VHH binders against Gluconolactonase (gnl). Designs and how they scored, part 39

Target 1, 316 residues: Gluconolactonase (gnl), of Zymomonas mobilis subsp. mobilis (q01578)
Amino acid sequence: NGSTIGKITKFSPRLDAILDVSTPIEVIASDIQWSEGPVWVKNGNFLLFSDPPANIMRKWTPDAGVSIFLKPSGHAEPIPAGQFREPGSNGMKVGPDGKIWVADSGTRAIMKVDPVTRQRSVVVDNYKGKRFNSPNDLFFSKSGAVYFTDPPYGLTNLDESDIKEMNYNGVFRLSPDGRLDLIEAGLSRPNGLALSPDETKLYVSNSDRASPNIWVYSLDSNGLPTSRTLLRNFRKEYFDQGLAGLPDGMNIDKQGNLFASAPGGIYIFAPDGECLGLISGNPGQPLSNCCFGEKGQTLFISASHNVVRVRTKTFG
Short names: E, the ipSAE of ESMFold2; O, the ipSAE of OpenDDE; V2, 0.75 times the mean of E and O plus 0.25 times the DockQ between their complexes.

## First folded at step 16 (VHH; framework vhh_8emy_2)

Design i7 (from j4 with E106Q; at its last look DockQ between E and O 0.86; V2 from the best seeds 0.82)
Fold by OpenDDE, look of step 16:
Structure i7 (fold): chain B 316 residues (1-316), chain A 125 residues (1-125)
Amino acid sequence: as target 1 above (316 residues)
Amino acid sequence: QVQLQESGGGLVQPGSSLRLSCAASGFTFSNYWMHWVRQAPGKGPEWVSIISRSGSTTNYATSVKGRFSISRDNPSKTLYLQMNSLRPEDSAVYYCARESGYDRYQSGSYYFDYRGQGTQVTVSS
C-alpha cells in the first residue's frame, strides 16, 4: 500500500510528548469489510485483526503483507440464517498464557486461539446459564483477570434478536480462578474497554447515539467497580459536527494515556482527563479500535476498510 | 456525472442461472466498494452482496450465499452478479450501488450515494 490517510490534530501542547502531529498515518492493509480488534503478537512479530461481518481473521507482517489467519474466525459454517449480522471474531488480546484471547461475536464466547497451531478452545460462553450476546472487546489485568464487553452487535436485530438470552448488555470480569462477575448491566451498548496502568481505573465506551459516552470506573482492590464518572460525551461530535463513528475500541500506553475511538477518530486523553489530540482517518470511515505493536511505539488502528499504523513517541 | 446501469435481467425458470452486469461511469470505479441490492414488490430493499475495491473481499446475504457470486472488472468499470440456482423468492428489481458509508452501530446497513435504475429478475415456472 504505502498510502496515507487522515491527519493528527493537536488540542494540547502535551500531545508532543506522545505523538508528532506530522507523523503519517500509513495504510498497511485494505479490502477489509469492517476492521476490528487489532492485536500485536510479539512472539512471531505479526499483527492480527478481525473482520467481523466477513468472518475472517487476517495476519499482517511487514515483509509478507496481509494473509488469512482464520476463516472462519468466529461462527462455524454454515451460519444459521437470520441469526448473525457479524459472525466473526472481534476484539483480541494476547493472554498471560501466550494464547490469543478472542471476543468471538459469532461463537458468542471468549475463545483462545493458539498462535502457532491456530487451534481454538472455549474459555467461557455463558453467565449463570445464559449465553453471551456477542462478546466485543477484552482487556487483561496484571493478575490475569480479563474484563470483557458483551453487546448485541453480532446478532441480527441486536436487542431484538431471537437468540438473545440476556435482557441486558453486560460488562464482565473473569478472574483467574474462574469466577465470573457481572460488573455492569446498565449500559445500552458497551463496547471497548481498557485498564489504567495502576489498575485503579477501568475505561468503558458506550456505542449508542443516545448515550455516546466514555465512562471511567473506579476499581477497588478486588478489581471491582465502586463508582463511575463520565470522561466525555460525544453528542456534539456526532450530531452537531456529523463526524463518523461512536465511542468504540480503546487502548492505553504505559503512562496511562487513553487512545479511544469516538466520532471523528482516535482521541488521546491524558490520565487527568484532558483531551490532548485526535487521529482522524477518511471522512465517513470510523476508526474502531487500536493497539500498540512492533517495539511498542507503533499504534495500529482499525480504520473501517483499512488498517493503518502511526509511529508514536510513547510506548504501549 | 456518476452513472450506474444494470443489465442482464429477465424471466427464467427455477433452478436456472442468470448473470447481471452493471456498467459504471463518471467516477473512479476502482476506488469504491460496490454492492448489489434488490427490491421485490411490496417489500423493502434487501442487501444482497458486497465487493471490495480490488475484488479480493466479497460477502453475501444469507439468503443468497452459496448461490450468488459477485465480481468486478475494474479496467472495464463493470460489476457482475452471477446468480445460480435461482428461486421464485429471488424475483426482484436488482440494483448496483456505490457505497458511501456503513452504519456499523445503529442498523448495520450500508449507505449508497448512487445506484442504477435496476434490472428486473423474475423467476417463475
Scores: ipSAE 0.864, ipTM 0.928, lowest interface PAE 0.6, mean pLDDT 96
Fold by ESMFold2, look of step 16:
Structure i7 (fold): chain B 316 residues (1-316), chain A 125 residues (1-125)
Amino acid sequence: as target 1 above (316 residues)
Amino acid sequence: QVQLQESGGGLVQPGSSLRLSCAASGFTFSNYWMHWVRQAPGKGPEWVSIISRSGSTTNYATSVKGRFSISRDNPSKTLYLQMNSLRPEDSAVYYCARESGYDRYQSGSYYFDYRGQGTQVTVSS
């Protein structure tokens, strides 16, 4: 009977197949400077999550609670003065090699971490000779390709950073054989992303208050975008309702329901685009990202200074 | 009514140490993340340090990391800043501040709904 936050709002009776609105949003971690990028590590049954401004990757288990997994999680100490606002790791996923793949904002790379030895190595750190900005999130295809986003959030002054080498904030695809493609260069703040289970769609969030959108890209058989449509614009939620957050992290269940951070919390969208419900934090508390874990029926959510969990009827 | 009162400042030589205190009243101190912020003459405010509700998580501006240590004592409702190896650049009015929010997506800055009157630290140059 730990503490709980927030509430769950039903917008459609279709939510009843996904979760019960009376399900508690249970606090499992507190005293986090800023929680982000949760990932469930099935081999060992533990949660990892990032604390990007603290430059710490943290581990949680039911038995031991929170501990430090990596410090530093991103950029080596000492941090160069005036260059980084978030020197740590951010988004994380278990890769096809069983290692933790990391959108490492401070190192400005996609990194991988051996979960046993905790050794770090670079997967990719540049595109055509230019360094990434500060990778934020990533998502694997079934074939082992990884899609990732490269907004400037790790860099002091964002787009105006003295060390930024690209004049865009890209979405990239790294193929299993090491080929790197820039698949979208036109988003101002690409952030979270997810693939539909059949991999015909790529969802990408844009965290810009001027264009607070979740986009859906149609993918060809090579996993490359051919067109895009708007899933949802959140200007009303941000400006009119003053709800905390902007479109951020996301994940998807086995039925294709999208769990996406936006102003107000984690929104749940059916594969046809209908918004089914909303998981909210306390007033003013953004929910930035999420992942499924345990036996796939627990949604872990990064909630600013907290990490929380919600039991689901669906499987991630 | 929320009150934060800083003390422990003074005029010191370079290389000296000082310990600042902040007495909190009028709110449940242990429910809030607390910060130190400083402001030098002719400059804007500079964030210095953060501490979690329990005190288990701390962080510092790069300019002070390794020299300053933030701590708290929740039973006595007191926040501390131990400042070692002081430099002339550390001269400022130091404020104890209560966190009310964080702008993750734009400024990357914390918001504070209350701060104290400050305590002057002057490191002679």
Scores: ipSAE 0.758, ipTM 0.898, lowest interface PAE 1.2, mean pLDDT 95
ESMFold2 (binder alone), look of step 16: mean pLDDT 85; pTM 0.856

## First folded at step 17 (VHH; framework vhh_8emy_2)

Design d1 (from j4 with R104K Y105W; at its last look DockQ between E and O 0.82; V2 from the best seeds 0.84)
Fold by ESMFold2, look of step 17:
Structure d1 (fold): chain B 316 residues (1-316), chain A 125 residues (1-125)
Amino acid sequence: as target 1 above (316 residues)
Amino acid sequence: QVQLQESGGGLVQPGSSLRLSCAASGFTFSNYWMHWVRQAPGKGPEWVSIISRSGSTTNYATSVKGRFSISRDNPSKTLYLQMNSLRPEDSAVYYCARESGYDKWESGSYYFDYRGQGTQVTVSS
């Protein structure tokens, strides 16, 4: 294998069950304009990831390296001048139908992609007749409901975009039967999200430097939030330590350990909220999102111009 | 000492082509993503184009896409910008710039730690 980046820092001996601090952070892809939203496609054993500013969805395999899977991955070209800063796809997950479900920032929709034919179709693009801003990330429940976030990052001028139709940046839940609920409207920059394995908790990142938080929502039996607590605030890491990034993508292992992007890298939190460790890139290199793949013991991480991987002792 | 030296500018008529060059020295050129940035009088800098370390990934501002082509030759430590179908609004000083970062969350802008002195491109009839 090729080059490595960064380091792994242990904050608790409990990390030893998850990850060896000496494990290399191996670079598997380079020359990416900006990597985001990795997803492992088990049926076929490959990684997909987004390059939102390039409007490309890329594929990686050990044998062939990186190739283009979809171009455009999001908004059809030509891109309307002055409207989009990230016209491509972003967060991705394999849905219960075996298709790739996509938080498609440029199309301003949740889309799905047939992994064989590469045909794209709209799942949902509006709430009560208003278009989404630019969906960023998504996460499935076991029942097939999908939670997703709708910050303005795909739109030029963000909250001040001329084409933004909502006066909020929402977190939504789409039920398997097609019911769409706005479950949180008060976050300034909702971004990554994940469910605990028992689905009693929903984690949501807020990527705003004024409120750089990871929130934990308690969910009722209908998958709707009943209360919220703060897992962690990252103002110290961002302002005092100057660490790269803001709270961004996340994923969860089978034991309920949360792997969450924030200033400094990917933080690992136990189900009880204890911070166990940190996977960091090189100085100034943010790590924006992650997914498990390769039989569940590989953590793939989007790392700016790179995609990297880390072998784990835990299973995702 | 990091140095970037642009050349190839000039006064041309609308519809003309120019090829800009940027000679790099004082650093390992192939380790850096490189950009072209331009600045017209009285305006702030405008990002034009990006190229990856190997040259395999390129992108462009919407105002120049389809007309401009960025390339690099790592052995000769040279960055290029082929500018076709030039318009009066392309008139500016063009700088090659070395990337030091990108802020996707707040500004949506690239940061540069070094740029050259620039080369003037003037498109008029």
Scores: ipSAE 0.785, ipTM 0.908, lowest interface PAE 1.1, mean pLDDT 95
Fold by OpenDDE, look of step 17:
Structure d1 (fold): chain B 316 residues (1-316), chain A 125 residues (1-125)
Amino acid sequence: as target 1 above (316 residues)
Amino acid sequence: QVQLQESGGGLVQPGSSLRLSCAASGFTFSNYWMHWVRQAPGKGPEWVSIISRSGSTTNYATSVKGRFSISRDNPSKTLYLQMNSLRPEDSAVYYCARESGYDKWESGSYYFDYRGQGTQVTVSS
């Protein structure tokens, strides 16, 4: 087994039902320029994760360790000079069709990849004729709709990018019938998102140091937002404590506990909003995203240069 | 005491090659991601290249990709930068830097807790 990093901090006794604070944070992969978008693929029993700046998607199995799954993972080589900060894939999920759906920052599209043939195809790459900025994360509903974020992080100069076509950074919903809705255009840096198990809530992070927030959107029966409330502002952790990170990727277990990246690590929130605990990594190396895998009781975390796993009591 | 010492710079003509070296001491070299950065007169620092702990992962700024190659020898605690097809715009002081963190969001900048004094590279006809 690999080395361990970081620690788990308990903020509430309720954390004990979710994971043991003594659980090791085990390193399963290293030498990643920046790890993102871990996803467990049940069929095949392996983990995929992105390296956006390196433009590589990697595969991990318990038996074989780490290998390259796609290179390039996003934008085709050669990369145009001065256009992309992160030309690779980012967030990933397994879709209802069994394909790997990819928020492809470099291609500036939602893509899907066949897990066997590794063939790529475009799902959607524009809204009303304007290309996406750099899709970052995505999350499926039970109906097969997919929510995704489109911040400018893949683009050189971000909002001032010469190739940016949208004057906003959107959150979108793509329905199974192909309808694409812009559901939020007011966030400066929409990043991670997750649906509650009952699909009445959508969590969305904003990875802007000026407004480092996680928002909770109330959803109607059509899966569209009706209102939002602030779950937490992380200004204190970022500015006052100088903790590494910003609100970033997130995931959710079957009970509705939110695992959300923010300054300091992965914060665990109960459905009622109480912060129960914190999974921290190495100092200066923020935890960017997470997913559940294996038999559902393993939390995989993209931890900057590493990917780690934490055994949980709860199920993803 | 952590020390990084660059060498190998000089005056060369366009199209020529140089190989920079960085000698590391005072820390476990193989435990750190290492970088090359450069700074030209009147300009801000520019990130050039990154290499992982084992050397299995490398990457480059688009301005040098295909021309520069970063490598490391952990037993001798040495970082290298092979620079081919040099251009006048490559002229700068080149620094070896030890990574201490990264701001992936707004700035997209790596943090360095240590860097050397640099070595001057001048590309001119």
Scores: ipSAE 0.913, ipTM 0.954, lowest interface PAE 0.5, mean pLDDT 96
ESMFold2 (binder alone), look of step 17: mean pLDDT 84; pTM 0.847

Design d2 (from j4 with S56Y; at its last look DockQ between E and O 0.87; V2 from the best seeds 0.00; counts 0 for: grease 25.5 > 24.2)
Fold by ESMFold2, look of step 17:
Structure d2 (fold): chain B 316 residues (1-316), chain A 125 residues (1-125)
Amino acid sequence: as target 1 above (316 residues)
Amino acid sequence: QVQLQESGGGLVQPGSSLRLSCAASGFTFSNYWMHWVRQAPGKGPEWVSIISRSGYTTNYATSVKGRFSISRDNPSKTLYLQMNSLRPEDSAVYYCARESGYDRYESGSYYFDYRGQGTQVTVSS
């Protein structure tokens, strides 16, 4: 309380309906090895976030601050030597069943966690008999389908990992009835994703410095991609400006404004693709993911060793 | 000028303990996450341990977990590494390092903008 980081930059007057540039970026947690995958749990009014290299899922409330929610959050201890960079959980969402659904990089699965008993169970851990790499992030449709990404960030040596079973890094859709579709196999580093509110579009980040892009997929009535367009490439921001980060996590508000991590911070894009503003950390401090919480107007952001929050005028 | 000075190394037998110290000067020590890194002859650097600004959060490489303990004393601007149950494989030059970033996307390695000259730890075989 009372500590702040970074700054907010306005690129368009349209930002004024979303966020006041003078609003502080408040530090709510520090001493985090690496914060990722925040999710707001409305039932109980608390934030969960992952610390993937620490193998901890952490909880924050205004009154108690940070505590351990799950340890281990991912792979069971002891961690096999030389196999994992990030043995913990990563992206998280509250599912239609009220449980915490987890892109569990260390367990190499989509898992779910009962928020009361903290009991863990596997939702899905393979596609056609091959283990996932290390799931990173996920997003629910209104129908209860879940889209998730499977880059190799949890695995030592990434694409060259000795335990990697797939020769691609997929984007998947799991339907409510349990059917699993591989919907994109051609991205080198699929990471964050979000659906537009009308679910006609799927946004997917690619965290590769050779192709540091945010893609927009058009979806058919079955929630499957039919085409894609480039929302933005970030080569200039990464190589020319030396800004911290690569395209990473994202979330969306009820108006369809996309809040997306990329080199420099969290970018805010209108539904028409116009870039409205940027929330930046301190120099050299990447902002990796975000979620809306509290009554929907607070944007929580994973900011390397910190978790921060920004009060908005919009609703997630 | 930022300076980091390691000390406390030596020649010891397997199973021995040593405590390394790192004296920091020229910067606000308590504002930085600090690390220990080691390098054996003919090998690349190996990350050993991390400690948060306050000292509350620590972590270790799998190879040393349970045997090594990192700590800091912010008033005296000193970082420590307590090394117990030393093995010949722990022989290396140990460096105190100031974190400047983390390359999560490519190497999976921490960046350090400053490190000391190191202190030699030799565990006889």
Scores: ipSAE 0.740, ipTM 0.894, lowest interface PAE 1.3, mean pLDDT 95
Fold by OpenDDE, look of step 17:
Structure d2 (fold): chain B 316 residues (1-316), chain A 125 residues (1-125)
Amino acid sequence: as target 1 above (316 residues)
Amino acid sequence: QVQLQESGGGLVQPGSSLRLSCAASGFTFSNYWMHWVRQAPGKGPEWVSIISRSGYTTNYATSVKGRFSISRDNPSKTLYLQMNSLRPEDSAVYYCARESGYDRYESGSYYFDYRGQGTQVTVSS
C-alpha cells in the first residue's frame, strides 16, 4: 500500500474549504473486479465495499487490510445461466437499526445484513407484485425512510432481460411504516442518489450515455418530489472528451456539497450547483461511488479495480 | 514490443481436460489484469475468465464456471487456463488478452489492447 493515483483539479477557489488539491489519493485496496458501494461502519471501524460482478462483499480495516465479508454477496450459488451480469451486492448504507442495508442487484431486493452475524434478511423485493430489476443504490432520510434506485444493470441484456418484470427502471421511497412509493419511472438508467442535509433536495444520477445527467428533485414535507431540475449533463465529458465513466454513485457532506461520480471522476458540487472541483483516478478507470468514513474527514472512493481514500477538510 | 502467445490447444474428447498457457513478454506482466476470451466459428467473441494482477481475484463466465480455472505466474509472466470437463460447445479459438479498460454500464464489455494469435481447442467425440 501507500501508492497513489490520479489528481485533484480545482475549478473554483471555493474548493479550498473542502479539499486540498495536493492531497494524495491513496490506494487502500486492489485486485477488485469492479468496486462499488463503499460504506463506513462506525461500530467496528471498518469499510465495506461491493464487487458486483465477482459477487463478493469485501471488508477493509486500517490494521488488517482487505478480507472477504460475504461470498456470495448477492445471488446465491449456483447462479442461473444467462440471467445476471452482476449477481452481487451494490450500494450499501448503515441503517438506523445499525444493520447494513444493501441494494442487492443479484437478489433483486433491498437486503439487510447484520454486521456481526452476517445474517441476511429481505427488506423489500417487489413493487405491486413485480420484482425489482437490480437495486443499485440507496440513501436514508432522517425519518428512516430509504430512497433507492432500480436500474437493470444486474441483468443480462438489461431492459431486454427475459426475467425483467417491470417495464421501467424506477426510483423508489420506502417509508418506515412499510409504504413503498414509486417516485420516478422516467429515467432510463437511475443509479446513484443522495439527500441534501435539509432533505429538501434529492440528487439522482442517470448513467445513460444518451442522457448522462444528474438531476435535482425538490422534495415536499413528505419527502416526495414536486419538480426536478438538471444539475448537469455530462455529454461533453463523455463524447467530446472521451472520459471514462457515466453519472454513477454519489454522496454528500454535512454542508450539502455533492460528491458525484461522472465521466472523469468524482465531481464536487456546491449546494448552489457550482462545480468546484474534480477528483480523477487512473485513465480509463472510472470512479463509481464514494462515502465518508473514519472520523468523517476521509472520503473513500470505489475506483474500478481499486478502492482509494482522500483526506478532506469537510465532514461527511 | 508487447507479445502474447497462447499454447496448449488441441483435439480432445468430451469430458477430457486441457491446460492452456499464455506466454507474455514486452511489458510488466504483473501490472495488468489478464483475460481469456474465445471465439467459435460463426459466433462473436465470448469472454471466458478474468484474473487480477496478483491473482487474488478470479472470475468466470457462467458457461465455464466450476469447470475452468484461471491462474497466473507473474515471475515467469505466464497465464494459464485449466479446462476440465470439456464440452463440444467449448470448441473455439482461445485468446489470451491484456485488459486496457472496460465499460461496466451499457455494454458490459472489457477492452483489450493486446491479445495473442490464439490456440485452437476442439472438443469432439
Scores: ipSAE 0.913, ipTM 0.953, lowest interface PAE 0.5, mean pLDDT 96
ESMFold2 (binder alone), look of step 17: mean pLDDT 85; pTM 0.858

Design d3 (from j4 with T57Y; at its last look DockQ between E and O 0.76; V2 from the best seeds 0.80)
Fold by OpenDDE, look of step 17:
Structure d3 (fold): chain B 316 residues (1-316), chain A 125 residues (1-125)
Amino acid sequence: as target 1 above (316 residues)
Amino acid sequence: QVQLQESGGGLVQPGSSLRLSCAASGFTFSNYWMHWVRQAPGKGPEWVSIISRSGSYTNYATSVKGRFSISRDNPSKTLYLQMNSLRPEDSAVYYCARESGYDRYESGSYYFDYRGQGTQVTVSS
């Protein structure tokens, strides 16, 4: 398209190894109500991304541009009145089985989608007999386990929703053998998550104005949290300053650099916790999520009404 | 100076149709997502409809979906709302609004930096 938005701000010289500050933030898709959950599908060479409020999943290719992949992407039509704020799919990843795994806010489940036939199936939709709230994001471990968040964002009135069955907003781990563990129930608005390359750390964002945090969980050999530390609070110098957004989606490169959405844009954190830089978009338009794609050196970002890409030096 | 001016409202019977217009001036109209919102007496504002910059994407509140249609003409800088099958509960002051941002988290609310004075729509038998 040739159009660009935003800018890259350097906080540390270490950013230069990851991203050139002069790199354009190129718009590749527009006319999206709210872009979320980008995922690159290697087999087919295309990008998928969600529009939760529109209940649409879209596909982008370099040659053909944007098309509809699934409509509805989440909850089946007709949508029950007054129950869902966001009936569509949200975060997505390619699973070890080659299927598109979907945090489906509207269906209130982790779903699979066949990338060729586009057939959908349920992976899991409840914990101990209680339906999920509105799964938001997911991340695979090397063993094939999948971590996912279940905030109330898809539901009308959120925690006060009439159809909410859980009295918490959980973070879960689903093992390959089907075991489902609740690994965190104390976050008010768990949202994005990512694993470090060595899988000793789990990053989780909390999209709450009262506690806009990114947490780092230490994981044991079974992939279960033993403790957590605060990576950063985005309240005082970020949200309170009028920067758009909250801690949201995130991804990680092969070196362990975290690319995390927060008020102001996508912040880049080194493995040691130093904030190296910021990718910002249009004022008032949060950058919600990101993923690496193409040959691994392209960062795709869901940027509110747009999807953008940024060429990186690092590999996803 | 940014200006939005709504027109086309009136008193109509249930089941009838109205077409609202919003004349925009003082800014590059085609650079902005536009919205219709409405407010009934004693109630808070209710989001009605959204349209993208190019007009290729539209969406609606569940309460009006299938009955209302939003459109825009960028060359004439005009926003429209076609309202069909009107109901008494559609009675409100209707505003066109320019989007300046949004909170998709707790509030789920769009931010508007400008809106018109509104046009009254009354649906009554």
Scores: ipSAE 0.858, ipTM 0.923, lowest interface PAE 0.5, mean pLDDT 96
Fold by ESMFold2, look of step 17:
Structure d3 (fold): chain B 316 residues (1-316), chain A 125 residues (1-125)
Amino acid sequence: as target 1 above (316 residues)
Amino acid sequence: QVQLQESGGGLVQPGSSLRLSCAASGFTFSNYWMHWVRQAPGKGPEWVSIISRSGSYTNYATSVKGRFSISRDNPSKTLYLQMNSLRPEDSAVYYCARESGYDRYESGSYYFDYRGQGTQVTVSS
């Protein structure tokens, strides 16, 4: 019918403090080519989300529904033939400056957008003179540093793209003073990421079906990784159960519970790594990313052609 | 039985226009995203256009953008493709297709569970 989708599965009684399994997964937007990168803009009380293959950034409010916020959201049109499969923006966050910071796949940069004038400007577009591949997602520390991922999903032929300048798909940290660090070069498909509330851990998803993992990096006092451990491998969910999706976007609530996209939907992990529950779309419908909004008790989820929301007991 | 039946093809001169139709039956047409796909002799299938359930959102392959327009009429369960400024390289069998999925992480291609028998478009002078 288009008003609700999917279901919520409880794996642990600890889920009961986070959300009710009977809570509807409400459809708030339809007619999206591929929804990604939702962000809640509390100064103005609206949701932005990306449609990367459409090259559109979309806005949703309860009163007006969906409208176009930016078109193009990424690469200027016309798109060069044979170079881009996703020319639009992707992951987004409200930065410390009150602007929308964007992992812009098509512009191959971290961009920022003034939410009032809608003017776009480049934050950073290269590392040591080499262009980024197609930045996918980002996450701010409390100090204003931004971590972001640079997989090749925006580029035609991925790792084999004719315009790819780096021989790796990096995870980067941009310091508030402008220093750019390559903090991980060994992941095949780095995608979503989030910091624990105490910022001792960085979660990073790898969207590769050969290594469909969520990693946890321990961080030193400078916000740099010192080691990593495997939170979860999703090969069984992807290959044996045929569940839609791969490890993708993620977000974290104030208690440190991780909400992470993977085959089957949005998984909820406690800070100790226990999997508490799963928010699923309809069969075959991936849930790719999420953000908290509406005073922190609404989880907005990008769900392929839809955007959906789930009311939570926890606060994001 | 899901059925999709294309019509409106023909032999035309370069620069001409054609309007293709696709009659849908055996399923709730308004519940599905629909596509046009084409296949020229000796070539693989080529994605042409997508339209949302309501028809409010459309997109196109670079090769046809600005020349082709997809639309739908949900009450009559009909999908359309208006093709303007036709070129010889547009010659192909055109199929309407019902979307069943999208492989974002690997191929970047749509999956279709049903496709019509096609209608031939030939552009020659």
Scores: ipSAE 0.762, ipTM 0.899, lowest interface PAE 1.1, mean pLDDT 95
ESMFold2 (binder alone), look of step 17: mean pLDDT 85; pTM 0.862

